# VHH binders against Probable cysteine protease atg4 (atg4), part 5

Target 1, 320 residues: Probable cysteine protease atg4 (atg4), of Schizosaccharomyces pombe (q9p373)
Amino acid sequence: MELMARFLERYLHFAPTNTEPPGTLIWFLGHSYKIEDSQWPEKFLYDSFSLITITYRSGIEGLENMTSDTGWGCMIRSTQTLLANCLRICYPEKQLKEILALFADEPSAPFSIHQFVTMGKTLCDINPGQWFGPTTSCSCVARLSDQNPDVPLHVYVARNGNAIYRDQLSKVSFPVLLLIPTRLGIDSINESYYDQLLQVFEIRSFVGITGGRPRSAHYFYARQNQYFFYLDPHCTHFAHTTTQPASEETFHSATLRRVAIQDLDPCMIFGFLIRDEEEWHSFEANQKYFADIVQIFDSEPQPVETHDDFVLDENVEDHL

## First folded at step 3 (VHH)

Design b15 (from V5 with S57R; framework vhh_surovatamig_d1)
Fold by ESMFold2-Fast, scan of step 3:
Structure b15 (fold): chain B 320 residues (1-320), chain A 122 residues (1-122)
Amino acid sequence: as target 1 above (320 residues)
Amino acid sequence: EVQLVESGGGLVQPGGSLRLSCAASGFTFSSYAMSWVRQAPGKGLEWVATISGSGGRTDYVDSVKGRFTISRDNAKKSLYLQMNSLRAEDTAVYYCATGYEDWFGELLYDYRGQGTLVTVSS
C-alpha cells in the first residue's frame, strides 16, 4: 500500500502526461479505464505498479556453474511473470509473499529458475544458459504445474499451432491456464491480425502475453489504442530465497513502458485463465473476436501435426 | 528529429553561481518531465533534478537541495538549472534529458543532450 502510493505519487508528478483525447480507453487484463483530462487514471497506474515483475537475479546458488541469469533468462523470467500474475488472480486469498515463494531462486521452489532450467533440458534438450523459445517455456510451465498439486492449476498448451480441443479440457479440473504460442507474421505482426490482437486485451479471462524479440522477451498486460504496455525482465536484483527474501520493491515496476504495435515481434504466447465451467463458456462465446489467434475444436485429428511448433521455435531463435 | 541543446557551463569559483539552459525541439515539450543529470570525472551518470511537465512539481538529489533550482518555460520550450553556492564536487558535464529517475535509482530517459561542462575550481 505504502510502496504503491509512493510509486503512484512519483509517476503522477514526473512521467509524461497522457496526450490521448478524452474518452480514450486503456484495456488492462480485460478491464477498462477511461482517460478524461490528459491525466493517467490513478487506478490504472496503481494496478500497473501492483503487477508482479520477475527480473534477472544475481547471487543465485545451485544453478549449475552460473550465479546469474543475466543475458539468457529473459523468456523464463517473462513466463514466470505471466504465471505469477495468473496465480495472484486465481488465488486472491494468498498473500503476495506466498506467491513469490513459489518463484524463489532455489531448487526447492516449484517454479524456480532451477526448475525451468532442469525441465528445459529434460523436455526440449535446451542446455543451462541457453535462451528459451516460447514453445519450450510453455512445455516447462505445464510440466512444473502438474508436478505441484499444492498449487492447483492445469496448464493447457495449444496444439497444432493455435488449437484448443474440448475433449482434452473435459479431462482436466479447473482452474486452467490456456497458453497459446503462435506467430502472427514473418518479420512483424501482419496488419490483418491487428484488430484481433487488440480485442484480446478486452477479454475477461486474459492474463497477458509473453513475447518479444529474440533475447528480449517481455510481459504485455495492457493497451491504449495501438500501444502495448509491458513489464521488462532486464533489471538485475539479488536472488530471492526463503532464507534471504528480496524486498517487495524488486518485484514491481515503478514506471510505464510501452511499445507501438508495428514494433512488436510476431512471436507471442497468449495467456487466458479459466477458473470454472462458466468462465470456459464465456471464453468460447468470445472466441469469435479473435478466431485467427485461438481456434477451438471438439477433438484433435489424428495423426498430430507438430511441424508448425518446430518451425515457430526455429524462427524465434534465428529472427531473420 | 528530437534535439536537446545545453548551454551556460563554464569555470566558476567555489561559492559562485551558474545558470544552465536547455533548448528542446522535435517533441511536445510540455508533456514530458525534464531532468538534469551529470557525470563527474571518473564517475557514472548521476541524476540531479527533475521537473514535471506542468512545472508544478520538482525533485532534487540530496546533495543539491537548497542550492539548485530547476525550472522550465513551456512557451519557449526551455529547461533551466540555477546553481548557487557551487562546490568542487559539483564539477561535471551536465546533460538535459527527457525523463526521470525511477524508484530504483535508474535513469529513465528517452532523449539526452550533448552536455555542458561545469568546472568549480579556484
Scores: ipSAE 0.141, ipTM 0.662, lowest interface PAE 5.9, mean pLDDT 87

Design b16 (from V5 with S57Y; framework vhh_surovatamig_d1)
Fold by ESMFold2-Fast, scan of step 3:
Structure b16 (fold): chain B 320 residues (1-320), chain A 122 residues (1-122)
Amino acid sequence: as target 1 above (320 residues)
Amino acid sequence: EVQLVESGGGLVQPGGSLRLSCAASGFTFSSYAMSWVRQAPGKGLEWVATISGSGGYTDYVDSVKGRFTISRDNAKKSLYLQMNSLRAEDTAVYYCATGYEDWFGELLYDYRGQGTLVTVSS
């Protein structure tokens, strides 16, 4: 489109070079691009700009006396961004307009900010205007997806930390979006996870990471060495509704943003799209490359009853 | 205002070659990525090849890799598709278009020409 061509030309004017050695690979949602002669691969730039990005909006109606999610909505918006791009990969026959309609800023849209806010309160007791955590975001996506049979997608959220159970997956229909909310360190990512985190970007089923800087959610979709490229929700545009659709350019980034692995918040949600049984077996085979990030077991352990030690109230016996 | 005019189509035998041309006007040609897309009888539009505004990037659908070459002449405001080793399945109306096929396989183009027919038959 003209829009993507304009973004590409503008970016190459501003930042035409890539300083990494020739032959360096950029991994983008499981696919690679090769750096040649200190130039950006133009296809990588075009593909990056073509990704859906969902940012803060203003002029929102029906949002609990608020008209904007600026300042509190970043996790919701980054989660919507991951889901929107996942849906485009899952359903290539659907028009961009159809996918964007699912995320319209109105209560009737299945994945609207209104629906996330309502579900966050219902499932996790998060009040409107409060920041979502990764676990809350995953729970909301799973419930909202189940409530929208018009666009089938089962969302499986990892359990007991980062575990996926085969017997639970066998009971659901493909396609499945696997969401793994996990923390890879305390204040920063523990270096023991670096290799596996880098390997994740090379996995064919990978559809992105939501996470990043402390108290700032971003959508990570590509890497070059230990630098992660991301889409940033911290830009406010007017609300997108069915009666007043926002310009398509407000759903795309015109520039590359990157961050070094050392500067990432360890709190992340990993996304993988499994469209059928063959892709599931491929995912299982590849799990060895990121086994500390995602674990796979046959069945979830049964809960074990635990009892506190009996504590005698000495005052009851000694004092009457 | 924007106009794209294709030419060079025709009847050719399997194994033959054709060169398609597209003359552009009404916009700053060198600033736009250009693509060739085709529509075979009874089928939808299929993206064939893309070239960036600078010419530094080209991409092709797998079925034509090694056989087709996309190129451009920004001074002449012209786009080309050199088609070699043509096969019956290449029979289609070929359109010159502004834009790319995005990562999701969508043909997100703003302008398209009238098309030129390529028939490959024995």
Scores: ipSAE 0.005, ipTM 0.342, lowest interface PAE 9.8, mean pLDDT 85

Design b17 (from V5 with D59Y; framework vhh_surovatamig_d1)
Fold by ESMFold2-Fast, scan of step 3:
Structure b17 (fold): chain B 320 residues (1-320), chain A 122 residues (1-122)
Amino acid sequence: as target 1 above (320 residues)
Amino acid sequence: EVQLVESGGGLVQPGGSLRLSCAASGFTFSSYAMSWVRQAPGKGLEWVATISGSGGSTYYVDSVKGRFTISRDNAKKSLYLQMNSLRAEDTAVYYCATGYEDWFGELLYDYRGQGTLVTVSS
């Protein structure tokens, strides 16, 4: 009932001005939209709105001695956002409500803030209330997925930096979410990675980037030339639980946001969803376009065992 | 009062063509994206094609690309679907609807017509 006009008005009110030439493509999770009349394509706006955005919450129960993740939870929330959209792409037959229940703000939900906080402490010694790094976030997602086999998704986290091993993937069932935590520079992204970073948005298996620094993590889902569109977790709503579900509107961004590549933080988690063996072979064939971001090998090198002799010196104070 | 009235459906042999029309009234037609969606016997609702409010952008489900063409005439407040090289699998009730299919395959619309039946059989 004028619902679509309302959505367009909301986006247009806060949308950045398009300054790129007509004919420029927007790459959205491996698919393209074309700008023809200097306006944002309406389907691009609706698709952006349809993405699940998981933001800060207040009134959370059972979260140690805290009732909100405001100020510290942004990497967890952006990681939940990537995973939620990945699951919705993987299982289009599931209703939005079913996907959101997996991320409910309660200890029993498979991918809740509670579970992330517990796993962050257990796996990486990150205390409740501390910011998560990309590696910590990936480790938590992988472990939580393993603990919840009723959610049929294997999470494979790249090893030894950015490496994926074929023999390890051959031992698991599809679908697989590949997560590659990496750093593409020191203070900003090194220009040598620009072309490959742009290329990942054109890959059909691409399900987004979670990136940022403490209190500044975002989910990146689309690009137009060297501008990246993102979802921002820095908005606080009341807790979402299975008994008191939050309004669906609180899981969608009301605004279109973008940032220039030169202003991006180099800390990133790249996500790719591989649903079957055919998609894996396609991913392997395309890896040459982003070989510095993802490496593929047949097998992982064996761990090196170190043998050290430790000798205590009894005469440390001799000739002092 | 918003109304969407479809027409042009019928029985056609495989390889044949049909043109569906939708007459819109009761809203500012040119301000809304319009879609064609279909429901085959015993199946769920499937999005087929969308055209932007201005007519500048068109989108299609993979199975109809190159065979179907969506178009609109904003002055006449009409939406069209030209269907060529029809297959048995295209048999369905076709609905005119306001809006887009979103990224996850859900059609974001408030209004839908009563539908027009397209049967492709020999």
Scores: ipSAE 0.079, ipTM 0.536, lowest interface PAE 5.5, mean pLDDT 85

Design b2 (from V5 with A33G; framework vhh_surovatamig_d1)
Fold by ESMFold2-Fast, scan of step 3:
Structure b2 (fold): chain B 320 residues (1-320), chain A 122 residues (1-122)
Amino acid sequence: as target 1 above (320 residues)
Amino acid sequence: EVQLVESGGGLVQPGGSLRLSCAASGFTFSSYGMSWVRQAPGKGLEWVATISGSGGSTDYVDSVKGRFTISRDNAKKSLYLQMNSLRAEDTAVYYCATGYEDWFGELLYDYRGQGTLVTVSS
């Protein structure tokens, strides 16, 4: 208990002051915490600290002519962060050490920076050292997950913008990670999406957002009114390998951070973990609360060839 | 010496109610988050509900949300679980525990006592 209190003190060293009134809820991956005494709830602090944070690394071997992803790897790292927390939720019987091994900074690890760099080149022609976009990141996660049957997870990337098709999901096995890469505005989030974006954090299947910053990315996991809590990959630690594991502390944020909704970049990836058929039905039922962020249809439209029997086509006449 | 003593279990019919109590001693009760966890016959341990040290934050497993209420009295060093609209699937031995199951379901608490049996059947 003394050790836990010291972790909380260190975590809060530069934390923002809670400015919201008592009774305000914090929504954390679909679950709520109530603020009573104008201080951050103890369980919220512990749960935030417990989240896996994957940041920049240095001393990386076998990464082309580079030894670090500092300055270019943020989308990859934030995507790894979303995936790592998703896998830990999906497979609670696996030790933290086992999950972290999947993200080791070595070519043989299934979800390593090496594998992302290789896959980004293969699928999207993105060269090592170049920034990943949300679409590239989602495509890489889907392919890499398919190539690792030892930890089953089907990654479904939304199509035609933000659409999910029931007939496509019926052909895959649970668990499924739904990834929706989207843009909710031009320079900032359009206010028409504000209510739906807030509702997303209240959904039980929600496993986070990555993005939200120009040419950069954070992992967003909780909200308090219109303030979003996030994990920041812009901290460099030494490489994590199976032969020389990095300290566990390097996978946890040292700081509680939040940002206002109006200061977010509109470019994002939304993640939802669906473990079984019951969770899928729950997700479908809740989709009405965020229908402009995620759309669900029975089947993907196919181009239909139109045949015209007439030798001469006439336009429809309007009578006003 | 840390001790947690559970009480209040028994046999109830479906739709009935029970209030479980846990008496704590040997530590600064208000400094610990507390949880109720249960083990149904032939199954593993399942986390049921958590309450923060101050009592300001609570959380519940989905199957009991809206039916169960966790509460505490720091002056009396007691933890409670009010169980309403009981169902056959709530049949289990209920344990009082110090601390939390973390977000990923890992146990971060210590158990004391033998638990209290709750049987819901006709």
Scores: ipSAE 0.013, ipTM 0.351, lowest interface PAE 8.3, mean pLDDT 84

Design b3 (from V5 with A33W; framework vhh_surovatamig_d1)
Fold by ESMFold2-Fast, scan of step 3:
Order: sequence, then C-alpha cells, then structure tokens
Structure b3 (fold): chain B 320 residues (1-320), chain A 122 residues (1-122)
Amino acid sequence: as target 1 above (320 residues)
Amino acid sequence: EVQLVESGGGLVQPGGSLRLSCAASGFTFSSYWMSWVRQAPGKGLEWVATISGSGGSTDYVDSVKGRFTISRDNAKKSLYLQMNSLRAEDTAVYYCATGYEDWFGELLYDYRGQGTLVTVSS
C-alpha cells in the first residue's frame, strides 16, 4: 500500500546509528544479514518493519468491567505477537487480514485478549486485569490452539522446567509450536547462558522470544552481537475488531529498538516452529548448542510418589 | 497521478537475453522500493526481484538468481530488469510495481503498470 510505503520510509529515516563494525552479522529468526558499511542492511530494516506488532488497545468491549489492557496486558500482547508472526510463517498463503482477525479484540476471536483473560482465570486462577506470567501465557495459548482446529497448530509447552519429550511429540501432528518458559537467572541473565542465548537466534526454527516481567514484556526477534532487537507492546491504539478493523500502521513498530544482553530480564518464553519431521530432526541436531535452555529426553519421568527412601539407621528396641 | 510504463518485452529464443525498462512518474521514485513481478499464462502473480530506494539492497526469487539483475536510475526515474539465459518457464507478462515482497512472502504493492509480454520460445 502507499500508506505502508510512507510508514516504511519513516521507519527507515528514524533508524538509530549502527555502532557495530563492518562485517558484523545480524541474526533474524534464524537468517543472517551482513553489514558492510556500518549501515543497516535495508532489507533487515524492511523485514523488521514487516513483523506484526500487537500492542495495548483501548475501547475494548466485553472485557469484564475494563475497556483497556494498558498497564497489565503486556505479556499477553507479546505472546500474541509471537503467535501471530509464527502463524504468518506457518501459513504464508493466508492474508495478513486473516491472521489479524484471529487476534481481534472481541470474545469470538480465537486468540483474543478476551480468550486469554478467560483461560487465565480457568487454568491458573488469574483474575481479569492481573498480570500474566510466562507459564500462564504458554498454558493459555496451548489450550486456545487446541480449541480451534480450524487453525491447525499444536502448541507444545515444555515440561518440568525446560524439557521436551520425544514420545509426546511423536503423538501429535505437525505443525508444532514449541514454547519453553524458563528463567535464565535471578535479577539478570546469568552470564553462563550468554553463548547459548546468542546461538538460539541462529536456529532456523526460531520464531522469537517473549521476555521480561509482566509489566515490561517484549518480543525479541533478532540480534547483532550482544544486542537484541525487539517489538514493544507499550503503545495504546484503539481496539481492532472485525466490524471496525484498526489501521494497519497500528500493527507495526514506529522505530527500530534494541537492548543489550546485560539489561535483559531473565524471564523468557522461547518459541520454535517445527513444520514437519525434517525440521524436528534439524532442531534435535542443533539442541547441543543451547542444551541448558532446551532439554530433550525420550520420555517424561514418572510422577514422584510420596515414599520414604530412607535407610533407617535406628535399631528398634523391643519393650514388653 | 502515478504512472509506471514497462517496455522491452518480446519474443526471444531459449538462452537469449532481454532488458526490461520501467519509466516512473507521479511519485518520489527514489523513496520507493521497486519490484518486478510476473504472471505466466494461467498462473498467479509471482514476485521476481526487488530493489531498495537507494539501490543498496536487492533480492531475487531463487529460480532467477544468477540470471536476472534488477537495477535503477533514480535521476532518470527508471527501473530495469536484465534477463539472461532465458528459459521457456520465464514466459510471462512482466509488471513494474512499487513495493516489496515482505518477510512472509506476500506481495505488498501500491501500484503496478500494465505489463510487458516476454515470450521465450523456439
């Protein structure tokens, strides 16, 4: 569109100065761009602009006694952003309009904020208007995907922390979105995870990270050295509905944003899209590069029974 | 009013070459990403090549990499497609268009011309 061409022009004009040396690679959802002149590759800027960004909305109807998710909805919005871009990659034949309809701010949309709020209460006892944690967001998207077979996508949420089990994946149909909610430190990311976190961006199946605290969650899609590029949900636009669709500009970032690895919150949801068995085998082969972030086992451990495994040293004295 | 006028199409033998041109007017040409897209008989629209406003970035569909070269002359407000080693499957109407194939493979275009026919046949 002419309107989109104008937004892209503005996005390119206000891109910050690239401070990294010539020859530095940018890794964008498993694909690389090479910088020659310490300028941004224009294709990288265009591709970053083209990503779907789902932000706070106002004027929402049917959301309990609230009309906006401003101030509490950022984890939901960043999770919707990851899922929307994942669906665009999974179903390139679907128009943008069709993907965005799945996230409309109305109760009937499969992945609406209404559905997330309802599922958060049902699955995790999170009241409407309360912040979502990463685990709650993952559980909600998995259940909502299962309830909507018209959009085929099995969402597998890692278990027992960050583990994926081969026997469980063998029972589901592709495509599969792997979601790994994990914590890589206490106040900040532990430096021992740095190399593995950087490596994740180079994996072909990578579809992004939703990360941060419930009040400061973002969607991370690319890196350059130890700088991570992200989409920010903290911008409020009017509600997007099927009856009154929001302007396309409201689903795109106004500017390129990045943050240093040292300033990242350790709470993260890693997303990987596996479209078939070949992609699964590729993911397994690459897991060794990020083994502390994602673990793969053949089968899930049996539930821990209440059992005393102690060897009792105490002699029983018999008293009559 | 925006106008895009393609020229340079014609009948060529397999292995031959053609250079397509597109003359643009009615908009700030140097600010727009430009693309060549084609439509083979009985087929849908297929993106072929894209060039950024500055000319600093180019991209191609895999089937034409190494054979086609997209270029532009911002002073002349003209877009070009140099087509070498032409094959029968390159037979199509070629359109000059504003815009870009996005990360998701969708064709995002504001304007396109009326097209120029390229026939590759013995």
Scores: ipSAE 0.011, ipTM 0.373, lowest interface PAE 9.0, mean pLDDT 85

Design b4 (from V5 with A33Y; framework vhh_surovatamig_d1)
Fold by ESMFold2-Fast, scan of step 3:
Structure b4 (fold): chain B 320 residues (1-320), chain A 122 residues (1-122)
Amino acid sequence: as target 1 above (320 residues)
Amino acid sequence: EVQLVESGGGLVQPGGSLRLSCAASGFTFSSYYMSWVRQAPGKGLEWVATISGSGGSTDYVDSVKGRFTISRDNAKKSLYLQMNSLRAEDTAVYYCATGYEDWFGELLYDYRGQGTLVTVSS
């Protein structure tokens, strides 16, 4: 691919300086790279460049009287990025163009921004043009994936915070994308989660994190010590449609980006792809390394309903 | 016109060594990732090794790690594969190719040569 070769030259030229000691591993979606002779393993740079990046678009038609998602669409775009890369891992036989068509900026595409906006309103009462929160994004992905049987993927969104229930998973067919929307602190990530957060990048089923604040949502795919590498949706290209396809280069990051763990927003969606029963058992075995991020139980607690409210009178004294 | 011409294949005993060469022309060789890919009889194409344009990064399929070494000479526009401790399972036609297999397993090869046959048997 001449386009990929040309972009990679620029990507390598503008990569940040590696400040970590030689021999420090980079963990990329559960796989490790070792730095030996240069600032970055060039395979790591090439693989990072190969990831699908979905960014803001302009010239969008049929989007509730708006023509761009600039300024409000970053969580949707970062969520689309996680899903697109997940689908490429799940279906390696599909061409890149086939995956990108699922995310075309048109109402008929299964995972279009149009579909996310419609589902955000329907499921979570989020109006068009409003920023999506992590929970809204997860609910939308789950519903839209269920409505697209042509590319099978069951999306299981963690319940009661960060819990996954075995009896619910046993009723769905693989492959399953586990999405865990959670908050690991108030203003910043609580240091008590640092070790577990670092561990998730080493898990084979890991397919990334979508996280951030309004206007700062990103897709995180790799780490080196406490630095996280990410794809940034905050650049605007012309809309991608079936009649006017966008250039392939607009789905790849032009620059390697990283951020320190201390500067991360605690609001996150963790993604794990479970392709079969064997991968599920592996995920369960590894859950002990990130048990405060993901909890696994046999069954969801039943809601407790009482016919009467019980009121305690705290001001009554015993008078004989 | 882009041309890749492989040489160095032949018959070798198990445990032996061979060095494959690829002569490139028609493009800016030093700007491209280069790979060796192989096709065993009755099998599909299998990526074997990749080297970056600068030569600073290399990668290998697990079955050849520690036995094969990929290298390049950008001044001579040549790519090499040093194969040691050869096994019967290494029997294949070996192709020189421009590009790399990305993380998703997509073969991003723009061009490949006609191939050179390596047979490992007693």
Scores: ipSAE 0.000, ipTM 0.280, lowest interface PAE 11.9, mean pLDDT 84

Design b6 (from V5 with S31K; framework vhh_surovatamig_d1)
Fold by ESMFold2-Fast, scan of step 3:
Structure b6 (fold): chain B 320 residues (1-320), chain A 122 residues (1-122)
Amino acid sequence: as target 1 above (320 residues)
Amino acid sequence: EVQLVESGGGLVQPGGSLRLSCAASGFTFSKYAMSWVRQAPGKGLEWVATISGSGGSTDYVDSVKGRFTISRDNAKKSLYLQMNSLRAEDTAVYYCATGYEDWFGELLYDYRGQGTLVTVSS
């Protein structure tokens, strides 16, 4: 039996029941699963367990004076998780091991914790060992993706809050990962965003949400009603390197975790993968269902510059 | 030992029907989700349908929805695929497998069988 089948068997042994009524839908990255009886849809469990989960690591070499990201790396790890799953969707011909190599815990890997730490310092003046905010995480992903042309992916980070500009997207090549860092409330998500947040999970281009406070970032990939399923980076495994690859098991969650919408932190990064022009038009058409979360405009407003120009048209003169 | 043995393939005219069978042995059949996957001549493997261990949930590739029905008999340790309204594009070797096509489109299966050939031709 393969790893995912073993995870499924273990989960069904301990938690086989889903108490929602038959016909209830589970939305998973834009796709739906239907509950037919009082059991979890096995394909949903299988797909959830197959998602790449990147967690804390120990025994890391070359990370300044640190050997682990335990306690400070959760936003980086959750961001790596979103990017890794995005890349697997974007490049299905690549083997899992090829995707995981991009995230190896070594300086030479394009999306390593080393590269994130270096970029966080360079772009946002975040010192090694400090927590990343969502804006810092988005900036780092965009820069690192641009520096790795061997796996093409343009990362577009929303501007002026949550805005995407058509003229800026027309200048880049597909595939594009749209990242929208936003805050949907102060202490909790404002209920005015609930319907739109639920709709986001039904969008075909949706590749997840990375969100949470410092020390509490998670990757959200599915929902059942107002409960959100997530992957949690707060488990430490030994470093993954090209010379000593970590066990595949350490890149997958063997259990479901969920949280109610009212208990979510309002600080979020929404991810959408647009692989071609047809997917962009589909995204534009669907934006009306989540217009307060993502805005689309033709062009970014330019700052208004005021020049103090004087034109004196009349002189007081005596005429005869 | 673990074995999956497919049968029921053959030559059929477009619009016709076939029922494929898979006999499983060597493992607790009722505990595993089962899938049918196919490989057309000169092409890669394509997932066709999956059924949960209990039989309570099923899933299909879009091109066969409404035409194919996957089912299982856990007492007989058998998996079935009822194929109706067959098209030339359904011509392939059909394999019985345990597991799923994962969400990324990778065919993740274990204990794959030897296959049975289905030819749809006039």
Scores: ipSAE 0.000, ipTM 0.299, lowest interface PAE 11.5, mean pLDDT 85

Design b7 (from V5 with S31N; framework vhh_surovatamig_d1)
Fold by ESMFold2-Fast, scan of step 3:
Structure b7 (fold): chain B 320 residues (1-320), chain A 122 residues (1-122)
Amino acid sequence: as target 1 above (320 residues)
Amino acid sequence: EVQLVESGGGLVQPGGSLRLSCAASGFTFSNYAMSWVRQAPGKGLEWVATISGSGGSTDYVDSVKGRFTISRDNAKKSLYLQMNSLRAEDTAVYYCATGYEDWFGELLYDYRGQGTLVTVSS
């Protein structure tokens, strides 16, 4: 009862007040909850709490000359959060502890911060301790997933901005995680994308968004009207290792958080999990609702200049 | 000591109805969401329905929507499941439980009763 007692004591009591009208829907990874009064649906609160949250860690061994990712690791941690929840959805038969072991803070774990730091240097020449941009994060996830055949998952990163090519997908085995790193505006999200961005949360294959301000990247998993619910990596816990596993509580958010669409940074990564051919056909049929966010074509055009890839600013210096 | 005691199960023909009851004691019943969970022969646990502590919101697995109704009486500390239009596939041991099945299918139940058997057969 200890976990549920803590959930009720802190999470339910300190959840924000719902200010939206009764009858408003909450969309959570493609599923909806109906608000009947000013209270949050309890299942929505339980489901939000159940999501894996991977935060900053301290006491990390073998991470060059560093013992913590506090101050530089937020995009890595938010990307790990998206991947962990994706894997848990993809493989419901695996226990939570098995999924968390893949993200242990040790070099041997397939999706550890150690592996992300190594891949960031190898693939994108990002030095240990430097911030990751969305494109770097997607490239690292794709490479690391390919190197871990024990938990099959092909990661397809959108090309030429936001394009997915059918002939490339036909060459890979399901399940596939589609990652679309993109920018929906200059200084804020352009209002022309609002409708499509809201509709993304209603898609059954949707497994979340990573993004936000530089050094404050979050994982977005639900929306109510133009309010987005998110998990925040800016909380430091002691390292999670095979020898000294961290408490399970440290992988769950203790509070419900939301932010208005106008306060979001336009740089983000959209995630969609396609487990088989039937889910791919469903995704294709729904793409018309978010066609400016994700484009689908039969084949990739002839190679163009290296700068036609969407490149996000990965080295913004601001104090957080 | 927390106790959940189910009753109301039995043998019923397809298309029939049954009402399950659960008597709760040992905790502040109105502060907890309550669920019905079932286990069919040779299958794992399956979440069926949830009702919030206040009774203001309910949720159901798709296969029972429109046929089953979950309700509660906080004064009596009792949980109910009205089952209509029963099908052979509804045959299972039904458990009363505190809490919800989470998004990943993990049972976030602090307590579960001993269960009551429902058999739908002609």
Scores: ipSAE 0.012, ipTM 0.388, lowest interface PAE 9.2, mean pLDDT 84

